# Ledger of designs, part 34: VH-VL binders against p40099

Target 1, 211 residues: p40099
Amino acid sequence: MATKQLLRRQIKRVINALDYDIIAAESHTISQAVRSLIASANSRRVACYMSMDKGEVTTGEIIKNLFQDGQEVFLPRCTHTSESKHFKLREDHHPHLIFHRMSSLKMVRDLKPQGPYQLKEPEPHIEESDILDVVLVPGVAFDIKTGARMGHGAGYYDDFFQRYKILHEGQKPLLVGLCLMEQVASPIPLEKHDYSMDCIVCGDGSIHWFQ
Below, E stands for the ipSAE of ESMFold2; O stands for the ipSAE of OpenDDE; V2 stands for 0.75 times the mean of E and O plus 0.25 times the DockQ between their complexes.

## First folded at step 24 (VH-VL; framework fv_cilgavimab)

Design i4 (at its last look DockQ between E and O 0.64; V2 from the best seeds 0.44)
Fold by OpenDDE, look of step 24:
Structure i4 (fold): chain C 211 residues (1-211), chain A 127 residues (1-127), chain B 112 residues (1-112)
Amino acid sequence: as target 1 above (211 residues)
Amino acid sequence: EVQLVESGGGLVKPGGSLRLSCAASGFTFSDAWMSWVRQAPGKGLEWVGRIKSDYDGGTTDYAAPVKGRFTISRDDSKNTLYLQMNSLKTEDTAVYYCTREGDTEDFWSGYYYFDYWGQGTLVTVSS
Amino acid sequence: DIVMTQSPDSLAVSLGERATINCKSSQSVLYHSNNKNYLAWYQQKPGQPPKLLMYWASTRESGVPDRFSGSGSGAEFTLTISSLQAEDVAIYYCQQYYSTPTFGGGTKVEIK
């Protein structure tokens, strides 16, 4: 078994054993830190994710704060190039993310679970993001020494980052990893296609910046 | 070679209890998500429930007809899957199959298709 | 729950001829995020447990003969046996795993 798979299992085991209250508490702390970070960076266009019930930093409060503070909010939809008709980054059609603009907090709250994993995703017809200032990035594990992020394995975010750079002449938004304390790991092996975070916000409120 | 061997089936009266076991071999049992599927005599297939790997939380899901009555558990040290059946009903009469679920690809994925099946064990609930 | 409907209930086909089994789901089992159909096919011979034939609608399980093929997308699927063999006499089941797994009623394939 590959090193990443072993690490994923280890992290999953730890996360699954966590009380939801702990996740909630850390997520709250992270939300406050993220709010300050976004404000200080004067970021207006922020991509976030719709968190699941467990296994990652919850983003409900983050999203609420973004709307309150007047940011434009974007949430991801998992799709496939065969369906979206977006350009391929691989030889064959493959999964990728599209971020859609949420016009209000109500719109976010009204999202319905869909698909085999019951994800709350924007509808395909919703306006897609163009320029983004910040992307709040989920992960399985984060290396607070290097900024490395280990994803869930599908490569959605790495694909998006690469795609973004292609579309925006090499530019990318600020990548901010949201990390429960239990997701801190080192070292995290990186492959050529992996993108490191510019910043990692941890459940203890610490913020780690990387070049 | 992957093998699943069910045991524990038999005749039981309505309201009774029975515990089925499934001995697994030929693969890393602790990594596998496992399900029970049953088949009433001369009828089709019905999913009963699942248990995830310990790494994935070891959580269980059940079909509505058996929820609250059946409990799935596992002992990875013994490579054994269990189905505790309580408050048995006549409609629970079936061959019960131990099944391995297909491989997962992503962090939270669990696919309810079944790539390996045991020979099954017959449970008959009758007065 | 997603309801799976198979047709026909029974099918008699001559040896060497094509057998076609249809399966319809009450809703689409195609997931847009990965463009995969959460549909499996099983073969159950008399006195034996089911055997996986196909998953993702058209991916053949290891060891399954080439004469078996799966097709379809969304809510309509087909299992085809291009040239029926004697050992193919069985009941075939489709099964969706898009949500809580449910099986079709089965199609009995016999030799004419």
Scores: ipSAE 0.219, ipTM 0.760, lowest interface PAE 1.9, mean pLDDT 92
Fold by ESMFold2, look of step 24:
Structure i4 (fold): chain C 211 residues (1-211), chain A 127 residues (1-127), chain B 112 residues (1-112)
Amino acid sequence: as target 1 above (211 residues)
Amino acid sequence: EVQLVESGGGLVKPGGSLRLSCAASGFTFSDAWMSWVRQAPGKGLEWVGRIKSDYDGGTTDYAAPVKGRFTISRDDSKNTLYLQMNSLKTEDTAVYYCTREGDTEDFWSGYYYFDYWGQGTLVTVSS
Amino acid sequence: DIVMTQSPDSLAVSLGERATINCKSSQSVLYHSNNKNYLAWYQQKPGQPPKLLMYWASTRESGVPDRFSGSGSGAEFTLTISSLQAEDVAIYYCQQYYSTPTFGGGTKVEIK
């Protein structure tokens, strides 16, 4: 057994050594599996993330397919409760995530890197999400036996899921982890507020459901 | 206690090469992002470049005046940071400081402040 | 490239009196998404390496005396020494880390 920090280091080292071509091939396979999953679930309102240049499943094809298939698409913006005026989950004001509706693929492609981290994010005035059917979730590692997810340590997605449940009478959307084969790990230690995935879509196209 | 000890400074002719080392102790070196900052005699501070931890990709960034001439590397098994300086110019004459970046949030790659500094090692580039 | 401008270049202050050092950036270093100013202050005593005093504009580094305080936001910042001590004779530098790091030109503080 490894500490959470040591496991995070191990997986990140492996992922950062991957050839881009491997990430691209696995991401394409994942995009096809996700498209099939969305269609079979008859889902309409889908939250997806904007992938970074390296180190994770790329989402460009997924986002394109969502628009092509007529889904409502939501992308995340990092913010702070002091700016957003959303309620706090902790004693002090803190960072959190808001999903915003993207009206077209062009709107997504027009997003420009901003701020010290050069993130492509929706503008704050854009309509915020309410009900979501599916959230496509990034992570450092995923346990395909249990549905456990290890994030990057900032807790943005777990905060969002807790916030969502508070606002929607305990309901949550379908949580779908997107996982390169090299991100599969077991066991992943869970902390009190960590959310598990409902399913995990892996780089080989396999879909793992949890009960 | 955190300690950073530079070595390898000295006199070198223009066009020459020199390799600096920085021995680190008192913290988990493999977790840290490390930088080099230089100070010409009687002048202010100038960032030279940095290297991230291996788990954050081990990537390097360089200031424009040194890009292509300087290479930063690390050996986590020896807790040592290196600066390889090639094609040295007289304007590279400075005290070179080994520094550690303060990193309180590590979700995205950005730039940070420098929370610990070594004593510095003098590099003099003169004909 | 964010240019950092400090004023004054030098400052002479009597023991026990207030010293104020200004730093201006060529663009805002405030990131509204996290509400943080990407600015640090350093002290460099004669013959010594720099030492971190402040980060996030106003957060004092551990072990720094509380007579040192930082203030300001966006593009204009100050470092204040409320009661100058003999050991505070140094050159003070500001530094932004909103993008590739750059330093101000320094402010030399001396006893009058």
Scores: ipSAE 0.521, ipTM 0.795, lowest interface PAE 2.0, mean pLDDT 90
ESMFold2 (binder alone), look of step 24: mean pLDDT 93; pTM 0.953

## First folded at step 25 (VH-VL; framework fv_cilgavimab)

Design n5 (at its last look DockQ between E and O 0.74; V2 from the best seeds 0.56)
Fold by ESMFold2, look of step 25:
Structure n5 (fold): chain C 211 residues (1-211), chain A 127 residues (1-127), chain B 112 residues (1-112)
Amino acid sequence: as target 1 above (211 residues)
Amino acid sequence: EVQLVESGGGLVKPGGSLRLSCAASGFTFSDYWMSWVRQAPGKGLEWVGRIKSDYDGGTTDYAAPVKGRFTISRDDSKNTLYLQMNSLKTEDTAVYYCTREGDTEDFWSGYYYFDYWGQGTLVTVSS
Amino acid sequence: DIVMTQSPDSLAVSLGERATINCKSSQSVLYSSNNKNYLAWYQQKPGQPPKLLMYWASTRESGVPDRFSGSGSGAEFTLTISSLQAEDVAIYYCQQYYSTPTFGGGTKVEIK
């Protein structure tokens, strides 16, 4: 969609212009709010992402806090249905995510960049997730009025949520969007298989719930 | 149609400097990553470096033999790519091609193929 | 850096016959996460700049004749010209873009 392309470009330009100290301060504030959210929900199994150098909330502190607080931590690996033996959601083989259990903070810190995009991902043989209580979700933009999320364009998280629901009789984990203040946007166009967040945690520490 | 036109080539002595330009037209220049590729006379192709689009921060990457000596820049208001070459060596003698990296919508930014090429401009480094 | 090795260096083929050009990479250029081979082919006719023929190993660029096809995966790739024509006299290069771009040494195709 042309409107999505324009919004992505606008957000990227804003984020690229931010001083690192601003992103770091917002990410720290988000990490504190997420820690409280996890505690209040009595969550044990938490999926998080490895933040990129730009365009999103940094997750290093969040992951550290999860281990310190005794949660089971799961990180994503990008894969393809032709390799993973997981079922297809479309006619042709396609990319998808698998979350893998990380046994320690050291294991996370020792992950090596791999592939043409130098992603830090768990190795394929590591135990895959089953039940998850919370998924911390990245995005390019979030609508704090509706819970809408605009992803990075590949559909990895929406595929994972649909796949999870099929495997768990329609149940889903709590979906928590992590949002710099500069990633707040409205309206975000939604497509048929786009998943909305259950809540969005913003760079000012505010938590927006959607029912 | 997409057009890439290089200029600024010529004869220069070792240790000298030269600035190449590439005028782009027929596409939205600011949306694309751009590269320089060179070809020594009678030899094969060698990637020199690239500059990313504004959306990916406008950062540069260079091949090891030119790192620290060559600088790629762009002026999106003029649809122009530049290659500043300093401390030139005889092994830098080549035809220099302006190239456009292939169109992608992938958020993860890697390296790509080169879908359009200019005619090239000859740089000769000789005493 | 990933080293690209082409063979043969030079190839003479009769008009209308098949020409086969090989390209090997020092490591796999297949990204299993998207199942794509990060490999391109270029044609450089005498006195001209290179022109893109193929990307993702086997996808023909728009306007490239059907007689050109690409095959292979991982670390070994082939460009095939099914019925050589006079205008196909050129040097052909493979290029990987899995990492910092590198090119093969080229294969010169001539009419026998």
Scores: ipSAE 0.569, ipTM 0.836, lowest interface PAE 2.0, mean pLDDT 90
Fold by OpenDDE, look of step 25:
Structure n5 (fold): chain C 211 residues (1-211), chain A 127 residues (1-127), chain B 112 residues (1-112)
Amino acid sequence: as target 1 above (211 residues)
Amino acid sequence: EVQLVESGGGLVKPGGSLRLSCAASGFTFSDYWMSWVRQAPGKGLEWVGRIKSDYDGGTTDYAAPVKGRFTISRDDSKNTLYLQMNSLKTEDTAVYYCTREGDTEDFWSGYYYFDYWGQGTLVTVSS
Amino acid sequence: DIVMTQSPDSLAVSLGERATINCKSSQSVLYSSNNKNYLAWYQQKPGQPPKLLMYWASTRESGVPDRFSGSGSGAEFTLTISSLQAEDVAIYYCQQYYSTPTFGGGTKVEIK
């Protein structure tokens, strides 16, 4: 088994064993830090994720704060190139992420679990994001020394980042990893297709910046 | 070679209890989600319940007909899956199969298709 | 729960001939986000447990002969045995795993 796979399982085991209250507490701390970060950066267009179960920072408070502070909020939807008609980066009809604008907090709350994984995703007809200032990025593990992020293995976010750069002449939004303390790991090997974070916000409120 | 071997089946009266075991070998048991599927005599297949891997939380799901009566557990140190059946009913009569859930390279884990099956153990609930 | 309906209930086919089994789901088991059909096929021979043949509607499990093929999408699926062999006598089940897993009623395939 590959090193990343072992690490994923190790981290997941630890996270899944955590009391939800711990995750909630850390997520709250992260939410406050993220709010300050976004404010200081004067960021207006923010991509977030809809947290579902254990294993990641909960984003309910983050999303609430974004709307309250007047940011434009975008949430991701999993799709594939045959559906989205986006250009292909890999094999034919490969999966990728699209972010859709959420018009209100109510809209987010009204999202219904769908599909085999019961994900709360925006509808395909919802406006797709163009320029983003910040992407709040989930992960299985983060290296607070290097900015490396380890995802779940499908490469959705890395694909999105690559796609974004292609579409925006090499530019990318600020990539902010949201990291529970239990997700801090080192080292995390990076492959050619992996994107590091510009910033990692940890459950203890610490913010780590990378060049 | 992947092997699943069920045991513990037998005759039990309505309202009784029975515990089935499934001994797994030939693969890293702890890495896989496991399910129980049953088949009444001469009938089709019915999913009973599942248990996730430890690293995925080890949580369980059950079919409505058995929920609250059946409990699935696992002992990874023994490579064994269990099905505790309480308050048994006549309609619970079936061959019970231990199954391994399929695993792909997909982003998501835990697919409710079953790539390996045990030989099954017969549970007969009768007065 | 998604209801799976198979047809026919039984099928007699001559050796070397094509066998076709149909399966319908009460709702689509195609996940739009990944364009995959959450549908599996099983073979159960007399006195044996079920054996996985197909997953994702058309992907053959390792070791399954290429005479077996799965097709279809959404709510209608087909398992085809291009050239029926003697060892193919069995009951075949479709099963969706889009939601709580449910099985079809089975199709008994016999030699004519």
Scores: ipSAE 0.433, ipTM 0.826, lowest interface PAE 1.3, mean pLDDT 93
ESMFold2 (binder alone), look of step 25: mean pLDDT 93; pTM 0.955

Design n6 (at its last look DockQ between E and O 0.03; V2 from the best seeds 0.00; counts 0 for: pae O 4.9 > 2, placed apart)
Fold by OpenDDE, look of step 25:
Structure n6 (fold): chain C 211 residues (1-211), chain A 127 residues (1-127), chain B 112 residues (1-112)
Amino acid sequence: as target 1 above (211 residues)
Amino acid sequence: EVQLVESGGGLVKPGGSLRLSCAASGFTFDDAWMSWVRQAPGKGLEWVGRIKSDYDGGTTDYAAPVKGRFTISRDDSKNTLYLQMNSLKTEDTAVYYCTREGDTEDFWSGYYYFDYWGQGTLVTVSS
Amino acid sequence: DIVMTQSPDSLAVSLGERATINCKSSQSVLYSSNNKNYLAWYQQKPGQPPKLLMYWASTRESGVPDRFSGSGSGAEFTLTISSLQAEDVAIYYCQQYYSTPTFGGGTKVEIK
């Protein structure tokens, strides 16, 4: 725990100091790589995230490309079990993610900050995802040797992955981590509830696969 | 060439109703998000409301001063935008502009800026 | 709502001279994710509807002369007409679209 916390602080410090132009450049490279990756995998249903601030790969171009290439795009919304009525994995009324179908790029562009983190999120009434082929996953840090991902600590994505497997008879989508070069770290300790990435796409365009 | 032509304005008494129309041409109307913006005589500009494309749910948003009184709708088969105004007040007196919300190739090209405007139609609410 | 404040209310400038219009927002309209300012400028001539001049604070709309330029970031913005022409006489409005759209009060530009 202490190790992860220190690493988070270290990475966040570095990322926060990065010029936007650097993040933009790496994000562009990642976007191109992701586009090719998705195409080669014949993936149709893609979950992404709506990037909001520094500290993560920007996803605007990725989302644009997904729509252009005809993929179905899903974006996350933060909720909790008391609202969503989803089954509980831990304490009562605990937070979790739901992914919603974005019908168009315009719909995405018009999203407004919502939820506890003031993220640009889909409306609750929007169609919830069922089967997903790919989930593009944000992170604070990624281990390109092991596929380990370190999140922000809230466990939203790990919770989602666990829920997904439960709901889909043990199946999960391809988990693709989007990683700035400055987010590459090793080692990242894995805990029981942590999910590793199947693939990590880095800011230099490199793609790392994990078994 | 993009064209927006408003009609339906006129004189109405307080509490009355009026329906404005906006005929659109020169672009793919059914894909466009549209807004109404008004301008009181000698005053500035005020956003009234918007309607999204049907593809995106066709949902509407309204400014607080007109919420519950005004209704925006569209007929894509006629390339026409509408503004139904009920329970009109004197402060609703304004030139009402039909506007297309900006739509560029830029992913982040948000809406709520207006790249094309009609000539406007004057609505006067007076006893 | 974000409040937009323009200054000055009116401006008289000689032909060929620089006109500068300022716009301030009550809060930043810079979006950190894309580093873009959600700010537009419009020109409205007498008896005409507004015309879009600028979006993203500094991107000229197609057909807008080069003498028009937008600058600024965050909560302070400026529209500059480098060399005022007779056809530039109008009221200019800034508008934010970071949230529910709101307009500045307008600046009347006249020839001195």
Scores: ipSAE 0.020, ipTM 0.680, lowest interface PAE 4.9, mean pLDDT 92
Fold by ESMFold2, look of step 25:
Structure n6 (fold): chain C 211 residues (1-211), chain A 127 residues (1-127), chain B 112 residues (1-112)
Amino acid sequence: as target 1 above (211 residues)
Amino acid sequence: EVQLVESGGGLVKPGGSLRLSCAASGFTFDDAWMSWVRQAPGKGLEWVGRIKSDYDGGTTDYAAPVKGRFTISRDDSKNTLYLQMNSLKTEDTAVYYCTREGDTEDFWSGYYYFDYWGQGTLVTVSS
Amino acid sequence: DIVMTQSPDSLAVSLGERATINCKSSQSVLYSSNNKNYLAWYQQKPGQPPKLLMYWASTRESGVPDRFSGSGSGAEFTLTISSLQAEDVAIYYCQQYYSTPTFGGGTKVEIK
């Protein structure tokens, strides 16, 4: 919808005006809440994202804690069905995500920026994920009343979740949205293929669960 | 109708300064990523630098020959793009074009093509 | 910086005939993760600013006649004008945006 695009602009403007110290403090609080959530869920296989330097929840501490606590850690790589040989969800070849197993914190810290967007991503030959227990999900905005997520517009995560369900008899991992307080918004309309979060962890440490 | 109108060009001595303006209309300036591209008389095109929209971080990038000497800024309330040019050299002589970067489906920080161009303003650096 | 090399420097083509302009980059401008070529083409008519013709190598900008087509991938690209018209007399530039933008040296198209 038109309102979704306007909301994306408004939230991005607020987020980009924040002092980095505010983002860092909220991200630290989120990392502690996520650590507790992962432990209480007995989750072993956790997918996380590599955060940008600004404009979102930073994930460096989260990833460090996952390794420290003995979790299997998976990081995303952007790819294309024509390159990856993965099945298409549409008639034409299209972009999608693959999560790859990171064997150590050192391996994560040694990732180097590549491509036109200078992304830190796993190398293609690294073991791909199969079963995941938890996926930590980024977004532009989150609705803590409904679990709705507004992504960055490319649909990578929604594609991955649909692809995962096809491969695993309709099962899905626990979807955990990571949300700065400034990214809380309502309403966020859902489109047909948009996935809602199972819970959202906010910058104040609160955890909001949905059915 | 999209319009980009440059102004502020003129004659300046080496070592001098000049400030170019670009008045934008016919589109949502606040959403746009904007660039400056220059063309020496009778020569090809050279990218100078760009500034992103504020909601994408408002950051700037510059070509190596102008880095440290040129500064790009924007005033969204006036729909205006600026190029501050300091320590000018004779090789900076060119027509300076204000350009808009194209909208894409990609959301990461990258470079793009230029979908609208102004008529340009001439900067001549000589004694 | 990625160096863009165009050929020929100039060409003369009879009205209604095909014009072919080549552009080579010093490294690939194809991003395999999205399968897109970060390449654009511009037309600059005499006394005018440049005008966007093509982006993503082969996507025609709105209002550009279908006699203009772009092809190629990786490091080699072509712009083709299938039936040259009088208004197509211009200098044509390729530009990569895989990294900091750079332009080719231009190809001047004239009527023979």
Scores: ipSAE 0.536, ipTM 0.808, lowest interface PAE 2.1, mean pLDDT 90
ESMFold2 (binder alone), look of step 25: mean pLDDT 93; pTM 0.954

